# Designs tried in a protein design chat: VHH binders against EARP-interacting protein 1 (eipr-1). Part 38

Target 1, 362 residues: EARP-interacting protein 1 (eipr-1), of Caenorhabditis elegans (q9u1q0)
Amino acid sequence: MSECLMFGMDCEARCMTSMTADEENICFLVGTNNIKNDKNQVNKLFMDPEASRLMSKTFRHPAGEVRAIAAHPTKSTILATCTADFSSLGGTHSITIWNIEEDKRTLETVSRLPTEQVMSCLEWEPNSMKCAAMTPFRPEIQLLNMENGPEIVQNLKIPLENEEDEMFSATWSPHHDGNMLGVTGGRTAWCIDCRTDNEYLKIRDAHIHRTISMDFNPNLQHVIATCGDDGYVRIWDTRSTSSALTSLHPHAHWVWSVRFHPVHDQLLLTGGSDASVVLSCAQSVSSEQQIEFRDDEEEEEDDDLVEKLQDGQLERIDEHEDSVYACAWSSADPWTFASLSYDGRMIVSNVSRKHKYALMQL
Below, E stands for the ipSAE of ESMFold2; O stands for the ipSAE of OpenDDE; V2 stands for 0.75 times the mean of E and O plus 0.25 times the DockQ between their complexes.

## First folded at step 25 (VHH; framework vhh_etentamig_d1)

Design x5 (from u4 with V29F G33A; at its last fold request DockQ between E and O 0.30; V2 from the best seeds 0.00; counts 0 for: pae E 2.4 > 2)
Fold by ESMFold2, look of step 26:
Structure x5 (fold): chain B 362 residues (1-362), chain A 122 residues (1-122)
Amino acid sequence: as target 1 above (362 residues)
Amino acid sequence: EVQLLESGGGLVQPGGSLRLSCAASGFTFSKYAMSWVRQAPGKGPEWVSGISGSGGSTYYADSVKGRFTISRDNSKNTLYLQMNSLRAEDTAVYYCAKGHRYEFLKGYFDYRGQGTLVTVSS
């Protein structure tokens, strides 16, 4: 793959996820935010394996807007959405598990949990039937068991510092057997043990006004990344939170999404309101050693120039024309990622060959 | 609990004017973008106009630009829509909608009121 591929929808969209259960095929799911309830859709975007061509299938979403979307961890025909339908006073909102009906090009309801508020975050723990949901308007995370439909099993209270602060995101840690949740709200990031209501650590004032998102390093259990409205991405050691390990400044405006690469943890993918997507390197705080020793025989026989990546920007995608709210790495190809802007433009991109080569040599 | 209470609708001749009001409560009004959305009988909803939390930026659908004026009074927690040069196609229920806190996002809202009916008929 040597170029970025673009797909445009006829409608605003804000949420996207990788099809987690499909580790063979590049596939992403995007939900729409159409004020006309009967015109909302989930778009399944996938790669033709014999050609470098982005393909799409559109599935009707009959419960109004898609405010969050999560893929079932093991079944590629099942997904969940947070739905919003404003046809009546107070709205009709839910967390709904859907089955993809390929023939009818629609989503069919498997199970539904009505909610009082629009939920804006839905995160399926990748190794279980646990799911976290939240609304920006309440300082709480709802923990759900999805096994027999969405069922609230616990509410985690988040101690926001100011009454006017709102919740932004939730993210599961890969290091704690599905028991640790990262949460952002106000200027703060929290790591919360879901087995207790009152045991957490916090990174206070991680960003100037708003800590918008966070992610856990896949290889280093004490390392997280945060992003915020100051255009920064900061890397933290949760054992020593008084200052960031390093700070990167990839964006000229709010950063809405930050994701570590699932394998090469020096790579960070971000998207922001400056309409850009940035692939950044945080080599100095990654799991890779500062100096890598190589086999002398291979070094002697190879005429390859190996350059160790440095901290900072590696690649920038400037093909969006609106704020980028969602970024995701592919579950099927470690070098493919996607980004979504509010105007409904999706871009599927690849890590360039020069950076891919440099990373494989580390 | 968020409440949006619209008023000012009624029957008007083509070419006439109406002023709609929306009384807001249950949230910090000045922090949120606000919109007017309308729905004609038997049709889907249509975004009409929006305004930033401070009132410094206003936005209009092409179908109403130049005829409608959105405004807000943050000291009274009230949103307004001045509608001039009304046409039969403006007949609809008009809804007040609470938008995104941090930025104006066209068509994106978290709460909609019960609406007020505007009928333009000769």
Scores: ipSAE 0.597, ipTM 0.851, lowest interface PAE 2.2, mean pLDDT 87
Fold by OpenDDE, fold request of step 28:
Formats: structure tokens, C-alpha cells, sequence
Structure x5 (fold): chain B 362 residues (1-362), chain A 122 residues (1-122)
């Protein structure tokens, strides 16, 4: 049983990110979105290596609900949130950059961009000062320069199939020097080149109902994964989108998040509305496809047959009691990942030794 | 500017009735579905009821089905929640929100009110 650590916040939450700037400590940031405006907070969760305990530092978020959270790629004291503030009668929305005052347990506003619509996705490009922001209510992605405060530099129009369709996610490709975005809306997944606004890829009806999230294979430029309402994770070759390379069915309900392992692209992490977290294997479509050398010679039963990882479910975490909205791999330890459920429960888990060894031998 | 303002909350005895209202402004009211959401003390938010823009379709949580009725008057830009057979467990702050149940599931609404307190107590 993979060792898991649990921490329960007393507040509902839907967004989480790894603290990318901290490569030494396992650390995650969680934003809460309780309907009571003044109850909302950002939590810094970190593992105490000596105590094998999950620790938390709580910071009041004075701008209401945290709808999305992003960590600064190089500064561990800086974060950005998409905010929904209903302290006033009309409510206000923003993208806000904060400085973490750890000693005071406060977030200090560095800069703020008011937004007309509430943003529900904020993705910081890991190698630049660019962010992508998305609202469910408009068929567009906003690209922001974060260097001197949030500044909109480009609006990418997304050609949704139906007028009633909603936007669901935006994610940066680790490829193409920070110029490619994966976008999901309605039942469709896109890859869009931000330089040209050209649609590089369009997968219609990637899922039966809503296509909710997507991620890029870190090793293969032409491979992406999508997840949706149908409980499936589908892996696609961007060069041929008539059919998925493979389909996994890790969840019995909606899949809110899919994440490739940052190094071992055989592994995918998913969280769903069935309150489960699943570690899946897609070895058959990974960069390390075992060339079955059919050596016809006599399979000497050497007992040490390293069990080849097969496609499918490797591990399942069922300790959540509510919908899992977010999951993330640790930036400090590639074998550690976190999951967040709506009720504010965070679970930090490790890939089992068995599976770790199986992957390392490959 | 979009505004949602709840009213009608108060103290009521078990088995009693209460009608909540939500005045909307700043958007074309009839084009958008509306919802009621509540948060009880010590509990998380709960979606209560929803109604389509036209008012032709209504939806209810199982916990309130048969007891609560959602309605709207688009000519007055007003959303209503008739609450009958009230129970102690219905005690909560009730919020008016712009959108369907699905918006609640995705991450709440783009706009909502400040809420009105309903207390059911003997």
C-alpha cells in the first residue's frame, strides 16, 4: 500500500499547484473557494521529511474565492490567483499576483488585473513570464505577461462547435518553446500555436460528453491525453486524430484532471468526481515502448522476469470522500503526487516501490 | 454592473413556510438560468434548486424535492424560492446565483448574491 499522507482543510477547494520554484521540498499550494467570501485562503502544504508529516501554512486570501492558482516558476514567494470577490453587491473578478509573507501569514497584493469575467484556469508557462487564463463563459484564452503585473498581450479566439459550449481548460505544452496551448471546450480538444493563432490540432468529440482536461506527453511531441465526463482517458497522436491510440477507463464518473508524469510518460495521474485518484499506465503508447525482441530462442524461465507494466490501472487512491478536482506531480520528487478533493482534503502519495522499480528497469 | 440581492430570510418554526426573493440587475435576466445555493453552519455549500432562463424547466436537490419550489418573474427580474415544510436542517444562508447546477459543480458561479439567512427553529 503506497504510503499516503492526508491533510484536511476546513474549507472547500478546487485548485492546486505544485510550488515549482522549490526543488528541494515537496510543496503544494491550494486555493479555497467557499461561498462565504471571507473564509477563503491559500494553503501552503509541505512535507516535513524528518517527521513524514504533511504540514500546512494558511494565508488569508482577501480577494474572495480562489478559482485558480499558479505558482511563480522561479520565485517561491510569489503566486497568482484568479479571484471572485463578492464582498460588494456586484462582485469583482481579477487576476492577482501575491507575495507570500510567511512570517505574517498574509498575502500581499503585488499587482492586480481586473477582469470582466471570472477566470477558472490560470497556467503559468514554466520557462517564461507568460500565463494563460481562461473563463468558462467566453470562447477565448487570454495570454498574459506577468513580468510587471498581469497584462493581457493576446486574446486567442476558440472556435467552439456550439454557441452553448463552455470552455474547460488550458494547458501549456512542454514543447514548442512555450508557444503551444492545449485547450478543451465542449466536446473538443485543441492545440493552438499562440504565435500564429493557428489550430495545430482539433479533436472533435474527444469524449462522449464534455472534454474537461488535457495534458501533453513530456517526451513525445505528438502525443496528448484527454479526459472527460465519460470516465475515460484517451491518448491521441496529433498526427492522426481519427481515433485514439488507446483508451483507458480509470473512473466511473467525470474525470476532472489528467496529468502525465513529468519524466516517465508511461504514467498518468487522474482525479475524478467518483472521489478517486488513479495512477494509470500507458506503456504501449509511451516513449519507452518495449520492442518485444521476439527472439525465437527458448524462453529460459529466468525467474527474475521483471513484470512488464501493462496498460491500465496501476494504483487507486480511494481515501477521498468527495470529488477530486485537482492532482499534481511534485516538482521536487517525481515519485510523489498530490490530490485535492472538494471538501478540502489533500492527499500526498508516492508511487509504489513495485511500480517505481518496474519503470526504472525499463 | 451585475447585481444579485437576496431577501426574505428570517426565523421560522419547523413545518413553516418562507419565500425568498432575489432581485437581479445588470444582465438580460431571461437569458440565463438561475440557482439557489445554501450553506448550513458547519457544512459546505449545497446546490438547492435551479431554473431555466424561460422558467420552463426546474430542478431540485433530493433534499428539498417536494418541499421547495423555484420560480422566476422575468418581467421583474426576480427569482423566487418558496420553501414549505421547513426543517431544522434547512437552516442556512441562501444565495442566489447566476447559472445552472453544473456551474456549481465546476467551480461556482460567475455572479451570486451576498445571501440571506434562514433559521428554522422551535
Amino acid sequence: as target 1 above (362 residues)
Amino acid sequence: EVQLLESGGGLVQPGGSLRLSCAASGFTFSKYAMSWVRQAPGKGPEWVSGISGSGGSTYYADSVKGRFTISRDNSKNTLYLQMNSLRAEDTAVYYCAKGHRYEFLKGYFDYRGQGTLVTVSS
Scores: ipSAE 0.721, ipTM 0.882, lowest interface PAE 0.8, mean pLDDT 93
ESMFold2, look of step 25: ipSAE 0.493; ipTM 0.811
ESMFold2 (binder alone), look of step 25: mean pLDDT 85; pTM 0.871
OpenDDE, look of step 25: ipSAE 0.006; ipTM 0.272
ESMFold2 (binder alone), look of step 26: mean pLDDT 83; pTM 0.854
OpenDDE, look of step 26: ipSAE 0.418; ipTM 0.776
ESMFold2, look of step 27: ipSAE 0.474; ipTM 0.799
ESMFold2 (binder alone), look of step 27: mean pLDDT 83; pTM 0.856
OpenDDE, look of step 27: ipSAE 0.367; ipTM 0.754
ESMFold2, fold request of step 28: ipSAE 0.000, 0.398, 0.539; ipTM 0.354, 0.770, 0.829
ESMFold2 (binder alone), fold request of step 28: mean pLDDT 84, 85, 82; pTM 0.856, 0.863, 0.844
OpenDDE, fold request of step 28: ipSAE 0.660, 0.328; ipTM 0.862, 0.740

Design x6 (from u4 with F104W; at its last look DockQ between E and O 0.59; V2 from the best seeds 0.00; counts 0 for: pae E 5.7 > 2)
Fold by ESMFold2, look of step 25:
Structure x6 (fold): chain B 362 residues (1-362), chain A 122 residues (1-122)
Amino acid sequence: as target 1 above (362 residues)
Amino acid sequence: EVQLLESGGGLVQPGGSLRLSCAASGFTVSKYGMSWVRQAPGKGPEWVSGISGSGGSTYYADSVKGRFTISRDNSKNTLYLQMNSLRAEDTAVYYCAKGHRYEWLKGYFDYRGQGTLVTVSS
């Protein structure tokens, strides 16, 4: 098979995003976790489709570690990071909006909001200037207006059942005009209507000890996926949360990231501490129906062949050697995805032609 | 509330020894990897040593390997750094740091303490 395209950073890294504003070029951003604060960077990895090779540009990140990274929804020159700088007593932490100076290879500060604790989640709502920020250590989500720099406009309280539980992730729903946020913490996933900050729906005990991440089905407004420390991915109907619609077991260790494909919602991309990236199929609970043929239809011999996608593993990327903490689909090419492991290895992969063809028949 | 209280620093002659302690509370200590980080005057921070949540795995920077020993006592919620054969270049404020839950991640921490000063001089 074709070799995955790999890029190695000589530095630990945990966060990655696609550049959502760039619909024409495959592009991903990765932030580093270097204890030497002046050595941190944001790496822009992009492809020249005609050259069929990866290109990279390194931008200095002068505010310490990158603990979360979010791309501006409409401006490909703007990004935001959650920063951690431990060079002074008590640490200096922030949410900072940067301008990318491509020719100068620098990140220039546009605006900064100091924070008391390290923020480890930053999610820009893709159709607005709303952003959600979170620290694992407080059962709260800070909603930000990013129009004139990061400004806290709302504080959503999350009803964690145990004081020792941590918050893990936040994800915007594509179905509610930027008003619903999916949140994971402890063993639970919540769907929260931000307009009515005390109203929520929850999926309790979604995973054995930790519900680490979640994502919304792009086509079915009541369907979500969760992942956790048990190696499972579970798919739920939010209208009936007593049991999962289906369960997949793609990983032997903690699953850190789960992402639906943005169009073909039977596809789920996951990365875990078993150093693997798995492309899974949940055909049985997807919005797309496979075409079934009958024997009495008049068709050519080639037309009589039926290929059906089954629930379970479709593809597995084994080229990582450390925990995979982030996975993302490209915003520019629906068949391209990237993954990042803590040792700084980034892999850009394509859905195989076999599975691509099967999906295009739907 | 997470609390990390370092102690055991002080003035010591070259070649001497010190044992640093870090009392940890406000979280389930045995579930987290822990580290020692130091910062000398006028220098950037330097990771010194790390230990897994269970204590089964330990890690050291090359500058201290063979001279320093990290350990933990989860029944006392305490992290230790035994420092032997001290040199003037070991002079720094030493911080303990709370790392990632259940696994070790070099250089990743969310909290650090106030620190304890170690001065190595004649």
Scores: ipSAE 0.137, ipTM 0.619, lowest interface PAE 5.7, mean pLDDT 85
Fold by OpenDDE, look of step 25:
Structure x6 (fold): chain B 362 residues (1-362), chain A 122 residues (1-122)
Amino acid sequence: as target 1 above (362 residues)
Amino acid sequence: EVQLLESGGGLVQPGGSLRLSCAASGFTVSKYGMSWVRQAPGKGPEWVSGISGSGGSTYYADSVKGRFTISRDNSKNTLYLQMNSLRAEDTAVYYCAKGHRYEWLKGYFDYRGQGTLVTVSS
């Protein structure tokens, strides 16, 4: 059983991100969203490598609820949050950049952009100072330049199929030099070129119900994964979207998050409203499959049946007691991932040795 | 623009009843989860009740369960809170709150009204 480390926050939480700037330590940032504004906080969770213990540093978030959180791609002391403060009559919303004062256990406001609506998605492009921000209630993605504070530089209109449809996610492609966004809304998934505002890809009815999240294959530029309310993860070839390359059914209820492994693209991490986290394998549509076809000509009979991972569920984490809103791979350790449930429970897990070795052909 | 306007608050004796209304504009209440929250003097906000977008599910805080009833009139785009058997501890400003369409969790909302004061006193 893969060792799971658990940490319980004092408040509800829905957003989590890996600290990409810290490549040495397994670190995650979690934002809480409690109705009691003054109780909200950002937690920096990190693993003590010596003690195999999950540690937490808590920072008060004075801007109310954290509805989204993004880590600065290169600065470990900088983060951004989408905020909702209901201490005022109608509530105030913002995108705020913070400096983490670890010694003081405080977040200091660096810059703030008031927003008309509450933002529920904030994605920092890993190679630039650009962020994508999204609200469920507006059919657009806001692109922000974060260099001198959050500044809206572009509004990407998303052509939702129905007026009643909501936006659900925005994700940067690791490809296309930071110019491609994956977007989900209603039942549809899009890839949008930010330079031209053109639709690169549209998958209508990617799921039977809502299409909630998507991710890009890190190794294959033409492969994306979507998840939705139908409990499925579907992997698509962007060159031909008439049908999915493959479909996985890791959850019995809504799938709210899907993430490709950053290196081993046959692995997908999902979290859902069934309070489970699932590690799935999609080897048949991964980059590793292409390598096997080339090598089959020369490899002699050595019988050591390296049990090839089959498509499907590899591991399931059922230790959450509430809906899993977020999951993320560690930037520091590719075999470590985290999940966050609504009740503020964070679980840090490792890919099992069995699966690790299978993947490494060891 | 989303607007929520609460009404119906006032002074009532213990054991009395009030009906709060929340007139919504700028969106259709039947498409979103709606909630009532309250804040008593000197206390933090408390989630009171909620109704799903479909209207099929209603939820109540333990403190008001059996006494309060949340409802919605789609034709009027209005949310209601029937409050019966009122107690002194129910004294608070009551706010109407707009939630999300598909995600309905206690205390999770995008907009909140100006509130209406309910005072329960002998």
Scores: ipSAE 0.393, ipTM 0.746, lowest interface PAE 1.7, mean pLDDT 91
ESMFold2 (binder alone), look of step 25: mean pLDDT 82; pTM 0.840

## First folded at step 26 (VHH; framework vhh_etentamig_d1)

Design aa1 (from x3 with V29F G33A; at its last look DockQ between E and O 0.48; V2 from the best seeds 0.00; counts 0 for: pae E 11.8 > 2)
Fold by ESMFold2, look of step 26:
Structure aa1 (fold): chain B 362 residues (1-362), chain A 122 residues (1-122)
Amino acid sequence: as target 1 above (362 residues)
Amino acid sequence: EVQLLESGGGLVQPGGSLRLSCAASGFTFSKYAMSWVRQAPGKGPEWVSGISGYGGSTYYADSVKGRFTISRDNSKNTLYLQMNSLRAEDTAVYYCAKGHRYEFLKGYFDYRGQGTLVTVSS
């Protein structure tokens, strides 16, 4: 049956990240967005390999609501948040770099950049001090250098098709030395080279009304996945964007997050407003597709005893009671993933042994 | 700059009625889901009611269903909460909250106002 561990917070949350700098321990960070400024927290959830249980530490977030969270790529004691602090009239917003104070169970300010608007996206490029920040209210991406505190170094303008369109997400490509950003807004997904102005690669009409998120295939530099408000996940070749390579329909409502497995790119993790988390397989368009086609070309022996995963749903987690806004693979264990729903329920799950062993060809 | 200004709170007897208003500015009001959230003295926040963008669908917490009515006037950029059959347990500061574009998504709010106090007592 499903093997998952749950942690419940006493307040609302939308944002989660893995602690990428800690490759020894399974660890996730979750930020809250409670309207009471004194109740907001960052929760550090972690597992001990020997204990096989989920453990938590709660750290007070003294700058109000956590609207986005990003882990420092090399320092496991440093994180950044987009903040909304309503202790003064009209509220104040920032991008703040924090140091985790384990003994005080608080976050201590390292540096802060005040912002005019709340930022709802903060994506730290995993191999540098670059971050992308975004508000849904403007068709712009702010590129930041985080080395000496958050500093805006570039503003990328996004050519939204309609005035009413909204920006949804940004994701760094692993294939372009930290220079390619995937962006979703309106019905469109863009791949943007941050070194150039107005040279966009776009996939128009990726979803019916809203293209909510995207991710880059870790092994195939021209392959991306998108998800949207139609409940679909679509896989695209960016060199031939007129039609999707394949379409999967894992959800009955908006899909908020799509993530390739960091190694086995046939696996896709999604979470949606139908309160479900789905692990899907897109074997037919994965890097394993090339290997499978080559074996068939030899026509040497019928190998029907080899279990190969088929396209479609592999696992479904129905233990959430609210919209799943975030999902992430662990940075420490390729078979562990987490999901977060708005009501503050965090679920940590493992790929089932059946599917794990099929992927390892045991 | 997003601004939300609540008004219409006050003292009322049990069984009475109040109408709360929230004046919105700094965004295209008609396109965003809106909510009312309340916080009673000494208690945590509680979601009360929500309404989709353009006013297509309305949602209510069980504790207020049948007594409260959420509505919006998109021509005046104003959100309303009609509160009838008020009880002592409805005493709270009521906050107007801006949600996500178009569809109501339970419990998510980008911005909130300063609140208006409703006191229900004999």
Scores: ipSAE 0.000, ipTM 0.382, lowest interface PAE 11.8, mean pLDDT 83
Fold by OpenDDE, look of step 26:
Structure aa1 (fold): chain B 362 residues (1-362), chain A 122 residues (1-122)
Amino acid sequence: as target 1 above (362 residues)
Amino acid sequence: EVQLLESGGGLVQPGGSLRLSCAASGFTFSKYAMSWVRQAPGKGPEWVSGISGYGGSTYYADSVKGRFTISRDNSKNTLYLQMNSLRAEDTAVYYCAKGHRYEFLKGYFDYRGQGTLVTVSS
């Protein structure tokens, strides 16, 4: 059983991100979404390397609820949040960039963009000062330049199949020099080139009810994964989207998040409303496909039956008691990942030694 | 544009009853979970009650359970809160709040109305 470290926040939470700027420390940022505005916080969770324990630094978030959180790609002291404050009529919403004052345990506002609607997704492009922001209630993605404060530079219209469909996620491709965005809405997933007005790849009916999240394979430019209400993770070849390459069924209910391992693309991390986190293997569609050359001849009794990883569930974490809305791989340690459930429980886990070994032998 | 307009608030004696209404517009009302939240003077907001989009599920805070009833008429785009056996501690501004589709999350909404004042006093 993989060693799990748990931390419980005092407030509900749905959003988390890995601190990509810190390559030395296992560190995650979590934002809370409590109805009491003054109770909302950003928590920096990090592993104490000496004590092998999870530590937390809490920062008050004075702008109300955190509905999305993004870490600056290169500056560990900068983060951005989508905010919701309902102390005023209808609510006040924004995208806000913060400076983390660790010594003071405060967030200082660097810049703020008021938004008409609450944003529920904020994704910082890893290699630029671009962000993608999304609200469920508008069929569009806002691209922002974050260099001098949040500034909308482009609105991408998403052609939803139905007017009543909602937007669910936006994710940057690690490929295409920061110009490709994955988007989910309704039952559909899109790959959108931000440089073009109308050129997009569409996977219709990727899932039976909602397509909730997607991710790009880090090694294969034409491979994506989607997840949704049907409990499935489906992996697709963008060159031929008539059918999925493979389908995994890791969850008994809605899958809220799917993430490829950053290096070993046969591994996928998912979290669902069944309160579980699942590590799945999709070896058959990974970049490390072992061509079993069954040379018929020599039954060499190789005693060391290296257990080859097969497609399916490798590990399950059931220690959550509520819906898991977010999962993330550590940027500092590729064998460490975190999960967040709605009740504010965060679990940091490691890939088991068994599976690690199996992967390293591949 | 989403609009939520609360009504029905007023002055009532302890033990009395009130029925609050919330008129909703600007979205497909029947598809969204709805909630009532309240804020007493000098206190933070408190989630009171919630109902699923089609009304199949209702939820209550412990403080109001057995006394309050949430309901909705989707044909009229209206949310209701029947409040019985009112107490002094129920004094607050009551707000209607728009939740999300498909799931109900306590205290999680994207829009809140202007509110209606309920005062329970002898």
Scores: ipSAE 0.776, ipTM 0.899, lowest interface PAE 0.7, mean pLDDT 93
ESMFold2 (binder alone), look of step 26: mean pLDDT 86; pTM 0.876

